# VHH binders against EKC/KEOPS complex subunit cgi121 (cgi121): the designs that were tried, part 3

Target 1, 174 residues: EKC/KEOPS complex subunit cgi121 (cgi121), of Schizosaccharomyces pombe (q9p7j3)
Amino acid sequence: MILPLFPETQVHVFVYENVSNCAAIHEQLISQNPIYDYAFLDAATILYKKQVYSAIIRALEDRRDEQMKTKTIHSEVILSLSPKTEISSAFRQFSMTKKSKNIVVVKIDSKLTEEEEFERLDKLVEGNRVEFSDEELQKLIDFKVLKKNYKLDPSTLENPLASILSSIALRGYS

## First folded at step 2 (VHH)

Design cb2 (from c18 with I100L; framework vhh_5c3l_4)
Fold by ESMFold2-Fast, scan of step 2:
Structure cb2 (fold): chain B 174 residues (1-174), chain A 122 residues (1-122)
Amino acid sequence: as target 1 above (174 residues)
Amino acid sequence: QVQLQESGGGLVQPGGSLRLSCAASGFTFSSYAMSWVRQAPGKGLEVVSDINSGGGSTTYADSVKGRFTISRDNAKNTLYLQMNSLKPEDTAVYYCAKSLYGSPFLTDRDYRGPGTQVTVSS
C-alpha cells in the first residue's frame, strides 16, 4: 500500500487468526531478533483499517520530524495507537502478548513485495491469514479492551471511529 | 520486581577508557534484549547501544561507533559497556534498560536503573 503523504514508503498490513505460537513470537520480540522487525499488534485492540493507518501516518510523521520516542518505526506504530505518549503503557495496551490469539502485523520500509512478505510471515506465524478489512477486524475485536484503551462511554461504543482517530491524531487532547 | 544496577562510572581523562556493568535481577535476563542509554547535562536521552538476548546482534549510535562495545554474560545476569577513546562529549549519566520490540522503556523507571555518572575531563 501507498500512503498519499508518504508515497515512497512501502506499507504492508497482515491479519492472522487462531495463532498458536504467540508465546514463541513474543520471546523473539523481547530478545530483539531482527527477523521479527514488525509491529505485532493484538487484534483484540483494532476495530478499523483507518485506526491502523492513522497510527502508521503518525509514526511516519514523527520519523520525518526526528521526534520518534522509540528505536524502530515499528515500535513507533505501537506507541502511536495510544492516546497517551507513554511507551510502556502503549505496549501493554496494544502489542501482542503470549496469550494473544489473533494478531495484526505491520511492516514498513520492506524491500520485499507484499507476496514475498506473506511467504516470510507464514513461516513465522502459525495461524490463518485473513483479509485486512473492517469486516474481518470486527470479528476479532474485544470491545471491553477497546473501551478501556480509548476511554469510551457506552454511547460512543456504538460509533467509536471519530473518537479513536482523534485520540491517535491529537494524542494528549482527547 | 525488575532491578537494574549500573556501576563502573567515574572521572577519566580524554582518550581514556571505562567499563560499565549492569547487574540485573527480578526477570529472566537471558530472554530480553538490553540497551545502554545516556543523558548528558541539559540534553535528552540518547540510546547508545543495543544487544539482543543471545549477544550475537549489536547496534551503536553513530557518535560512539568504533569506540564502544556492548556485551553481556547471561550466566551472571550482567550487561557491559566497554568505552574506549573517551571524549568530553561522552560526559553523561549512563543507564541500563530493558528493550521490547527494539525499544527501551526510557520513561518507565521499572525498565531502567538509577544510572552511573561518567565524566570525561582533564
Scores: ipSAE 0.062, ipTM 0.469, lowest interface PAE 5.3, mean pLDDT 85

Design cb3 (from c18 with I100F; framework vhh_5c3l_4)
Fold by OpenDDE, second read of step 3:
Structure cb3 (fold): chain B 174 residues (1-174), chain A 122 residues (1-122)
Amino acid sequence: as target 1 above (174 residues)
Amino acid sequence: QVQLQESGGGLVQPGGSLRLSCAASGFTFSSYAMSWVRQAPGKGLEVVSDINSGGGSTTYADSVKGRFTISRDNAKNTLYLQMNSLKPEDTAVYYCAKSFYGSPFLTDRDYRGPGTQVTVSS
C-alpha cells in the first residue's frame, strides 16, 4: 500500500485473530530481534482502519520533519496512536502484550509486496489472518480499553472516529 | 435492510426490574457490536451500554453501572438488557442500535429500532 503523501514509502497492515504465540513474539520484541521489525498492536485497541492510517501518517510526518520521539518508525507508530505524549503510556495502551489474542501488525518501508510480506510475517505469527477492515476490527475491539485510551464520553461517541483522529492529530498540542 | 425491534418495556416501581429484548434481522447479527441507548423526556440520546460482537466486552454508562447488564444470544439474533434496581431517572425510551462505532452518527435512525418505553414510577 502506498500513502498519497508518502509515495516512496510502502506500508503493509495485517490483522491476526486467535494468535497463540503473542508471548513469544513479545519476548522477541523485548530482545530487539530485527526479524520482528514491525509495529505489533493489540487489536483490542483498534477500531478503525483510519485510526491506524492516521498513526502511520503521523509517524511518517514526524520522521520527515526529524521530530521522532522514539527510536524506530514502528515504535513511533505506536506512540502516534496515543493522545498522550508519554511513550510508556502509549505502549501500555496500544502495544501487543503477552496476553493479547488478536493483533494488528504494521510494516513501514517494506521492500516486499503485500503477499511476500505476509508470507514472511506468517512464519512469525501463529494465528488466523483476517481482512484489514472496519468490520473485522470491530469484532476484535474492547470498548472498555478504547474508551479509556481516548477518553471517549457520550458526546464523542456520536462520532468516535472524529474524536480518535483528533486525538491522534493533536497529540502534544493540548 | 437492518431491522431491530425492542420489547420488554413497561411500567415498574422504583427498585423493580425489567428485561429488554431486541430482535435483530437483515444483517449478520454476530458480526456487529450492539448498543442500548435511551432518550429521556427533554433530553438527548445517551448510550446506556454496548457489547462487542462476541459478547466478551461490555461497557456501561456510569449511571447504570452495577444495575444494568447487557448480553446477547447470537444464535437467536437477540440483544438483552437486564435492568435491576430501577430508578425514576431511568425513565426513557430505550433503543437497541446496531454497531454504533461503525456508524458515523449516533443519532442515525437507520441503525436503531423504534424503541420501547420504560417508565419507573411509584
Scores: ipSAE 0.021, ipTM 0.367, lowest interface PAE 6.3, mean pLDDT 90
Fold by ESMFold2-Fast, scan of step 2:
Structure cb3 (fold): chain B 174 residues (1-174), chain A 122 residues (1-122)
Amino acid sequence: as target 1 above (174 residues)
Amino acid sequence: QVQLQESGGGLVQPGGSLRLSCAASGFTFSSYAMSWVRQAPGKGLEVVSDINSGGGSTTYADSVKGRFTISRDNAKNTLYLQMNSLKPEDTAVYYCAKSFYGSPFLTDRDYRGPGTQVTVSS
C-alpha cells in the first residue's frame, strides 16, 4: 500500500489466524533478533484496517519529526495504537503474547515485494494467512479488549471507528 | 521477582574511565536483550546502548559512540558498560533495563534497577 503523505514508504500488513508458535516468536522478540523486525500485534485488539493505517501514519509522522519514543518504527506503530503515551501499557495492550492465536503483522521500509515478505513470514509464522480486510478482522476481534483499550462507553460501541481513529491521531492531547 | 542491581558509578574527572555492572536475577537473563539508559539532572531518559541476547549485536547513542562499550556475560547474569573519555555531559544516573521490541521496558518493577550515579567534574 502507498500512503498519501508517505508515498515512498513501503508498507505491508499480514493477518494470520490459528498461529501455533506465538511463544517461539515472542522469545525472538524479547531477544531482539533482527530477523523478527516487524510489528506483531494481537488480532484481538484490531477491528479495522484504518485503525492499523492510522497507527502507521502516526508512527511515520513521529519518525519524520524526530519524535519517536521507541527504538524502531515497528515498536512505534505498537505505541501509536494506544491512546496513552506510555510504552509499557501500549505493549501490554496491543502486542502479541505467548498465548495469542491470531496476529496482525506490519512491515515498514521493506525492500521486498509483498510476495517475498509472504515467503519470509511463512518460515517464521506457523498459521493460516487470511486477507487483511475489515471482514476478516471482525472475525478475530475481542470486543471486551477493544472497549478496555480505547475506554469506549456504550454510546461509542455502536460505531467505534471515529473514536478509535481520534484516539490514535490525538494521542497525548486529551 | 525480576531484580536488577547496578554498581560501579562514582566521581571521576573529565577524561577518566568507569566500568558499570548490572547484576540480574529472577528471569532468564540470556533470553533478553538489555539496555543501558541514563537520566541527567533535569532531563529525560536517554537510551545509551543496547545489546542483543547473545551479545553479538550492539548499538550506541551518537553522544557516546566510540567512547562507551556495552557487553554481557550470560554465565554470570551480568551486563557491563565500559565508559572511556568521560565528559561532564555524561553526568547522570545510569540504569540497566530489559529490552522488548527494541525498547527498554518503562516500568520500574519490570525493567529498571535503582540506578548508579556517575558524576564527571573537575
Scores: ipSAE 0.197, ipTM 0.578, lowest interface PAE 4.2, mean pLDDT 85

Design cb4 (from c18 with Y101F; framework vhh_5c3l_4)
Fold by ESMFold2-Fast, scan of step 2:
Structure cb4 (fold): chain B 174 residues (1-174), chain A 122 residues (1-122)
Amino acid sequence: as target 1 above (174 residues)
Amino acid sequence: QVQLQESGGGLVQPGGSLRLSCAASGFTFSSYAMSWVRQAPGKGLEVVSDINSGGGSTTYADSVKGRFTISRDNAKNTLYLQMNSLKPEDTAVYYCAKSIFGSPFLTDRDYRGPGTQVTVSS
């Protein structure tokens, strides 16, 4: 994917279902193993491709403007999914946990091709890769989690896209 | 459960050196990346340095690069910060912090110690 405002930035997004080694991946993330420098998201929190892209764009804007609150661009993507600017809360809401079953993985500024990242991730993640599409994401979402994270009421939950995107784009201004 | 206790702060002259220690308990220290963060009077928290779980990978803020060295002793559950060529601008409360997912908790008190004061005389 090429982002119009960031044409030099390489972005890859991968989706895995039925992942059996989330506890092992989580351990590598808390130890800061550089091999695991990706944003590992719980797919239960992601409903749309545009939700992920909006968080990526916001993180890249924060990096461009020297406004990042976290150490890496990947952790900034996780923070950027949250309607708040509180780091620990955002990670609890959106990051994968030891108990996650389905995950979305984001890589920014890869030195590898998409195919090479794919081969690398397939060795790290014990699960089934599926297409990064709204259709596949909608099979993995937990609407109770989505409602809680974005504070949606029942009427908004019927068509939440605009509300979610506004929450991501306007965090810190509300 | 997480307990972090900093020590080694004090009053030091410009150009001097100081070594901070952080004793960790209540979690498996050797499994977590650790950070030093500081807060100067009237300023926000800033990350000074971080170190991965095994000690082989470190980063530093531009303001301290070449002057500060982070290290850890996993056998003693202790994190260190060697501070050389200290400047008045380094005056701050220094906290050790437990990192998650490659990011220190910049604003989360639950994952940092009570802090140790470093004052570099004007």
Scores: ipSAE 0.159, ipTM 0.570, lowest interface PAE 4.7, mean pLDDT 85

Design cb5 (from c18 with Y101W; framework vhh_5c3l_4)
Fold by ESMFold2-Fast, scan of step 2:
Structure cb5 (fold): chain B 174 residues (1-174), chain A 122 residues (1-122)
Amino acid sequence: as target 1 above (174 residues)
Amino acid sequence: QVQLQESGGGLVQPGGSLRLSCAASGFTFSSYAMSWVRQAPGKGLEVVSDINSGGGSTTYADSVKGRFTISRDNAKNTLYLQMNSLKPEDTAVYYCAKSIWGSPFLTDRDYRGPGTQVTVSS
């Protein structure tokens, strides 16, 4: 995918359902195995493609402006999904866990093609790849998790996209 | 219950050296990446160094690169920070922390020790 404000930045997003090895993947993430240098998100927290792209754009803006709060662009994507600047809370809210079943995987600045990343991830993730689309994401979302993470009330839940995008864009801004 | 206990801090002159240790218990130390994090008076937390579970991959903040060396002994459940060429700006409380993918879980106290004070002055 090509981002209008970052046309030189290579971005790949993958969605896996029915993942059976999340505990093993989590072990690799806590050990900081460089092979797993991706943003591994719990699909229960992602409702729209635009939600993921907004977090990516925010992370790239922070990198451009030399204002990243985490060590890697991928951890910055995870932080950028959160309406708050608090790193540990963002990871708790949006990162995949040992108990995750469906995941969204983001790769930025890949030296590989999309097909090569696909082959690599298929060796790491024991699940079924599905299209990165609003339709597929809406099958995997947990609305209770979404409501809690973005503090949505019943009236906002009727139009969650605008509220979510606003929360991502205005994170840390008083 | 995760327990982390730092030691080795103290008062040193500029240009001096200190070696910090962190004794870990209550979790499988060899499975986790570890970090050294510091907080200077009136400042926020700064991650100064990370090491992966096997010890083969390390990173350093630009402020300490070339002066500090992180290492670990998985057989002894111990994390180390060798600090050389210390500067007054290195004055801080130093904490040992469990890492998750390049970022310590700092808001959860289970992931951080009580700290050890390092003071660099003449």
Scores: ipSAE 0.013, ipTM 0.458, lowest interface PAE 7.1, mean pLDDT 84

Design cb6 (from c18 with S103E; framework vhh_5c3l_4)
Fold by ESMFold2-Fast, scan of step 2:
Structure cb6 (fold): chain B 174 residues (1-174), chain A 122 residues (1-122)
Amino acid sequence: as target 1 above (174 residues)
Amino acid sequence: QVQLQESGGGLVQPGGSLRLSCAASGFTFSSYAMSWVRQAPGKGLEVVSDINSGGGSTTYADSVKGRFTISRDNAKNTLYLQMNSLKPEDTAVYYCAKSIYGEPFLTDRDYRGPGTQVTVSS
């Protein structure tokens, strides 16, 4: 996908359910294997496509403005999902773990097509790819995790999108 | 099981030197970037230095640049921190930590050792 504010930046987002090798992927991430240079998110933390895109846009803005707080653009996406600017907390809240079952995978600046990235990821991820859509994400979300990560009140749980997007856009001010 | 064990801390005078060591086991040490992080009394965690898996790339916090040197011996599964020109402000518990995505995972105890106390006073 091409973002209107960043038309020269290629962005691909993939969703996998019933992933059986999250522990193996996690070990590759902590060894900093360059083949795994993606943002691997726990799908339990993602409710909307707009949530992911807002974090991507914020990360790209920080890179453009030379204000990245992390070492890679993919780490910056993970940080940008958090309402606070604390790297370790953001990773604990949003990144996949050895125990994850469903994941969202983000690739920025790929030189490959979406189909080529999928073929590459198909060799790394042992799970079922599903459509990156609000409908599919809503099957994988954990509302208790979402509420905790964004400090949502019960009154906002029926339509939390605006609160989530505001938290991402106004991080450091709320 | 990942095990990280720091040693080499102690009491030193301002201007003195200490060398910290971290013995690593339970994982392929040579495949991971490593960090030294510290926590001063009443303060949060501070990343002091990191080193890539091969040892050829290092970074340092501004507070320690020119005084501290991080190094590793992959054959011995050991990480080192050479601390020179120590200041009272360097007083802290020092931890050896594994990183993920190039970032230290400071809140996960499996990625950090129990720490070694460094006290700089006269």
Scores: ipSAE 0.030, ipTM 0.365, lowest interface PAE 4.8, mean pLDDT 85

Design cb7 (from c18 with F105W; framework vhh_5c3l_4)
Fold by ESMFold2-Fast, scan of step 2:
Structure cb7 (fold): chain B 174 residues (1-174), chain A 122 residues (1-122)
Amino acid sequence: as target 1 above (174 residues)
Amino acid sequence: QVQLQESGGGLVQPGGSLRLSCAASGFTFSSYAMSWVRQAPGKGLEVVSDINSGGGSTTYADSVKGRFTISRDNAKNTLYLQMNSLKPEDTAVYYCAKSIYGSPWLTDRDYRGPGTQVTVSS
């Protein structure tokens, strides 16, 4: 994907269902193994492609403005999904856990081709890759988790996209 | 029952040196990346240095590059920060913190120690 405000930035997003090795991946993330330099998100928290892209754009804006609150662009994507600018809360809300079953993986500034990233990730993730599409994401979402993370009232659950995007763009100012 | 206990802070003159230590218990220290974080009076939290679980990869904030060295001793469950050429701007409370997913866990007390005060003045 090419972002209009960041046309030089390479962005790849991958979706895996029925992942059996989330505990092993999580161990690599807490050790800061550099081959796992991706944003690993719990798919239970992601409803729309635009949700992921909005977080990526916010993270890239923070990097451009020298306002990143985390050490990597990938951890900044995770933070940027949260309506609050609080690192530990954002990771509890959106990052993959040892118990995750379905994940969304984001790579920014890849020095590899998309094909090479696909090959690398398929070796790290023991699961079934599916299309990054709203249709596939809607099969993996947990609406109870989504409602809690974005503090949605029952009326906004009928059309949550605008509320989610506003929460990401405003960083809790709404 | 994660416990992190910083030590080694104090008053030092500009140009001086201090070595901070952080004793860790209640978790498998050797499995986690660790960070040093500081907060100066009236300022927000700043991550000054990170080290991966094995100690072979380190990063530093631009403000401390070339002056500070982070290291760890996994056999002793201890994290260190060697601080050289100290400046008044380094005056802050220094915290050690567990890192998760490439970032320090800054807002959870269970992942951060109580801190040690470093004061650099003449």
Scores: ipSAE 0.122, ipTM 0.514, lowest interface PAE 5.1, mean pLDDT 85

Design cb8 (from c18 with F105Y; framework vhh_5c3l_4)
Fold by ESMFold2-Fast, scan of step 2:
Structure cb8 (fold): chain B 174 residues (1-174), chain A 122 residues (1-122)
Amino acid sequence: as target 1 above (174 residues)
Amino acid sequence: QVQLQESGGGLVQPGGSLRLSCAASGFTFSSYAMSWVRQAPGKGLEVVSDINSGGGSTTYADSVKGRFTISRDNAKNTLYLQMNSLKPEDTAVYYCAKSIYGSPYLTDRDYRGPGTQVTVSS
């Protein structure tokens, strides 16, 4: 995927359902194994493709402007999904856990093609890859989790896209 | 509950050396990557170095590269920072941090212990 404001930046997004080894992946992430340098998100928190892209764009803007608050661009994506700038809260809310079942995986600055990243990631993730599409994401979302993470009221929960995108863009200002 | 206790700071002259230690408890130390972060007076937090769970991979901020060495002793649940060729710009409170998913905690609430003060002055 090519982002209009970051045309030189390679972005790949993968969705896996029914993942059986999240505990093993989590152990690799906390040990900072470089093979696992991806943003691993809990799919229960992601409703739209635009939600993921908005967080990626925010992270890339923060990197460009020398304003990153985390060590890697991938951890900055996770932080950027949160309406707050509090790192521990963002990771608790959006990152995969040992108990996750469905995950969204983001790779930025890959030197590999999407197909090569898939082959690499297929060795790490024990689950079924599905299309990165709004239709597939809407099968995996937990609306109770989404409501809590973005502080949505009942009326906005019916069509939350604009509210979610505004929360990502206005991080730290409300 | 995670507990991290820093020690080894003090007053040193430019060009001098200090070794910081961080005693860890309340979690499986050998399973986590660890970092040293610092905060100079009136400035934000800066990640100066990190080390993976096994100690084989390390990174350093450009400001300290070639002068600081991070290491760990998993048998003793202890993290170290050897600081050589110290500069006045290294004056800061130094915190050790448990890294989660490639990122150390960068908020005050995520740190355990008071940090250790390093002052580089003539």
Scores: ipSAE 0.048, ipTM 0.448, lowest interface PAE 5.4, mean pLDDT 84

Design cb9 (from c18 with T107R; framework vhh_5c3l_4)
Fold by ESMFold2-Fast, scan of step 2:
Structure cb9 (fold): chain B 174 residues (1-174), chain A 122 residues (1-122)
Amino acid sequence: as target 1 above (174 residues)
Amino acid sequence: QVQLQESGGGLVQPGGSLRLSCAASGFTFSSYAMSWVRQAPGKGLEVVSDINSGGGSTTYADSVKGRFTISRDNAKNTLYLQMNSLKPEDTAVYYCAKSIYGSPFLRDRDYRGPGTQVTVSS
């Protein structure tokens, strides 16, 4: 995908369901294995493609403006999903855990094609790849998690897109 | 409970050297990547260096490349920072931090130690 404000930046997003090795992946992430330099998100927290793209755009804007709060662009994507700037809270809320079953994986600045990244990720992730689409994401979301992470009122939970996007875009203006 | 205790700070003249140590307990040290983070007077937190769980992969901030070396001893649950050719600009409190992805929890004190003061006299 090509982002209008960052047309030279390669972005790949992959969705895996029924992942059986999340504990092993998590161990590689905490060990800082460079092969695992991706943003690994819990799919229970992601309802829309636009939610992921908004976080990516915010992370790229912070990198451009030399305002990143984390070490890598991928950890900055995880932080950017959060309505607050607290790093530990963002990772607890959005990153995959040992108990995750479905994951969303983001790669930025890849030197590889989408097909080559897929081949590499398939060696790391023991699960079924599905299309990155609103339809597939809506099968994997946990609305209780979504409501908690974005502090949604019952009235906004029925159509939360605008509220979620505003939370991501306006983070840090309060 | 994660416990991290830094030591080895002190007063040194420009061009001098110091070696910092961080004793870790309360978690499986050998499974986690670790970082050194510093805060200079009146400035924010800066990540100085990271090391992966096995010690084979390291990164450094541009400000310290070629002068600082991070290492670890998993048998002793200890992280080290060898600081050479010290500059007045290196004056800061240095913290040992537990990482996720190589990103320490900079705003969560439970993931970093109390710090050790390094003062480089000019």
Scores: ipSAE 0.033, ipTM 0.476, lowest interface PAE 6.3, mean pLDDT 85

Design ja1 (from j17 with R105L; framework vhh_5j56_2)
Fold by ESMFold2-Fast, scan of step 2:
Structure ja1 (fold): chain B 174 residues (1-174), chain A 128 residues (1-128)
Amino acid sequence: as target 1 above (174 residues)
Amino acid sequence: QVQLVESGGGLVQPGGSLRLSCVASGFTFSGSDYYAIGWFRQAPGKEREGLSSISSSGYGSTSYSDSVKGRFTISRDNAKNTVYLQMNSLKPEDTAVYYCAAGYLDSLFTSPGQYNYWGQGTQVTVSS
């Protein structure tokens, strides 16, 4: 994917359901194995494609403006999903855990094609690939988690997109 | 409960070397998810400066500020619950109180606000 404000930045987003090896992946992420340099998100926290894209754009803006708070662009994506600017809170809220079952995987600045990233990730992730679409994401979301992460009340939970995007875009300014 | 204790500071001549140690208690680097250890310093009349960080992870991802890159080396011994800062080719400008701090796994050493636990500091003086 090509982003209008960052046309030279390669972005790939993958969705896996029924992942059986999240504990093993988590161990590799904690060890910071460079083979696993991706943003691994818990799909229970992601409702819309625009939510992921907004976090990616915010992370790229922070990198452009030399305002990153984390060591990698992928960690900055995870931070950027959170309405708070505290790294540990963002990772607890959005990053995959040993108990995750469905994940969203983001790769920025890939030197590989989308097909090559598919081949690589399919060796790392033991699960079923599904389309990165609002329809598929809405099958995997946990509304209790979403409500807690974005502090949504019942009136906004009915149509939360604008609230979520505002939280991501205004992170650190509100 | 969580404490970090620095040691190894002192007086050293220009061009000399020191190794600082940071011992953690109340948590362990081995098996501790989500911790990075950073080294910071504060010289008289200056703001606190981030120098280097290392993750508690098996691969031990490291980062360095430009002012110390090539002269300072961060390392860890998870079995001893200790992080080291090896300082070589010391200059008078390196005179400062040196702090170790524990923060989240991917915290940049340029983001001191992301570090939740701090040691009391150890004085390093570089003078002839």
Scores: ipSAE 0.288, ipTM 0.631, lowest interface PAE 3.4, mean pLDDT 86

Design ja11 (from j17 with L108I; framework vhh_5j56_2)
Fold by ESMFold2-Fast, scan of step 2:
Structure ja11 (fold): chain B 174 residues (1-174), chain A 128 residues (1-128)
Amino acid sequence: as target 1 above (174 residues)
Amino acid sequence: QVQLVESGGGLVQPGGSLRLSCVASGFTFSGSDYYAIGWFRQAPGKEREGLSSISSSGYGSTSYSDSVKGRFTISRDNAKNTVYLQMNSLKPEDTAVYYCAAGYRDSIFTSPGQYNYWGQGTQVTVSS
């Protein structure tokens, strides 16, 4: 995909449902195996494509401005989804766990084409690929998790997009 | 509870070497959780400066600030729950209190605010 202000940056986003090996993937992620250098998100936390794009843009802005708070751009994406700039909280809120069933995977600065990344990820993830679309994401979201992560009240939860995007954009500001 | 204790500081002449040790208790480097362990320093009247970090993971990567790259080496001994900072070619400008800190596994030394657990510090003085 092409991002405003970052047209030279390669970005790929993949969605997998019914993943059976989340515990094995999680073990590789916590050990920081470089083969798994992606942002692995729990799909229960992602409602919109724009939510993911906003986090990617914020992470790229932080890298451009030499303000990254994490070791990798992929960890910075996970941090950027959180309304607060605390790494451990962001990972607890948005990163996949051993119990996850559906995941969203982000790759930035790939040296591979989208198809080559699909081939690589399909060897790591035992699940069904689905389209990265609002329709597919809405089938996988957990509204209780979303509400907790973004501090949404019932009226905001009915149409949460603007609130979520504002929270990501204003991360670290009240 | 997580605790970190630094040791190995002291007085050395310019060009000398010191090895600092950071011993962790209340968690294990080989456990199910992985940590970022960072070394920081603070000279009087200056802000705290990040120097280096290492992951406790088996695939652990290291990183260094430009001010110490090539002179300082960070390493870990997970069996001893210890992280080391080997400091070579010391300069008077390296005089500071040195701190060990632990943060979530993806914390980097340029963000001291992301480290939740800090040692008490150990003084390093480089003078002739």
Scores: ipSAE 0.352, ipTM 0.686, lowest interface PAE 3.2, mean pLDDT 87

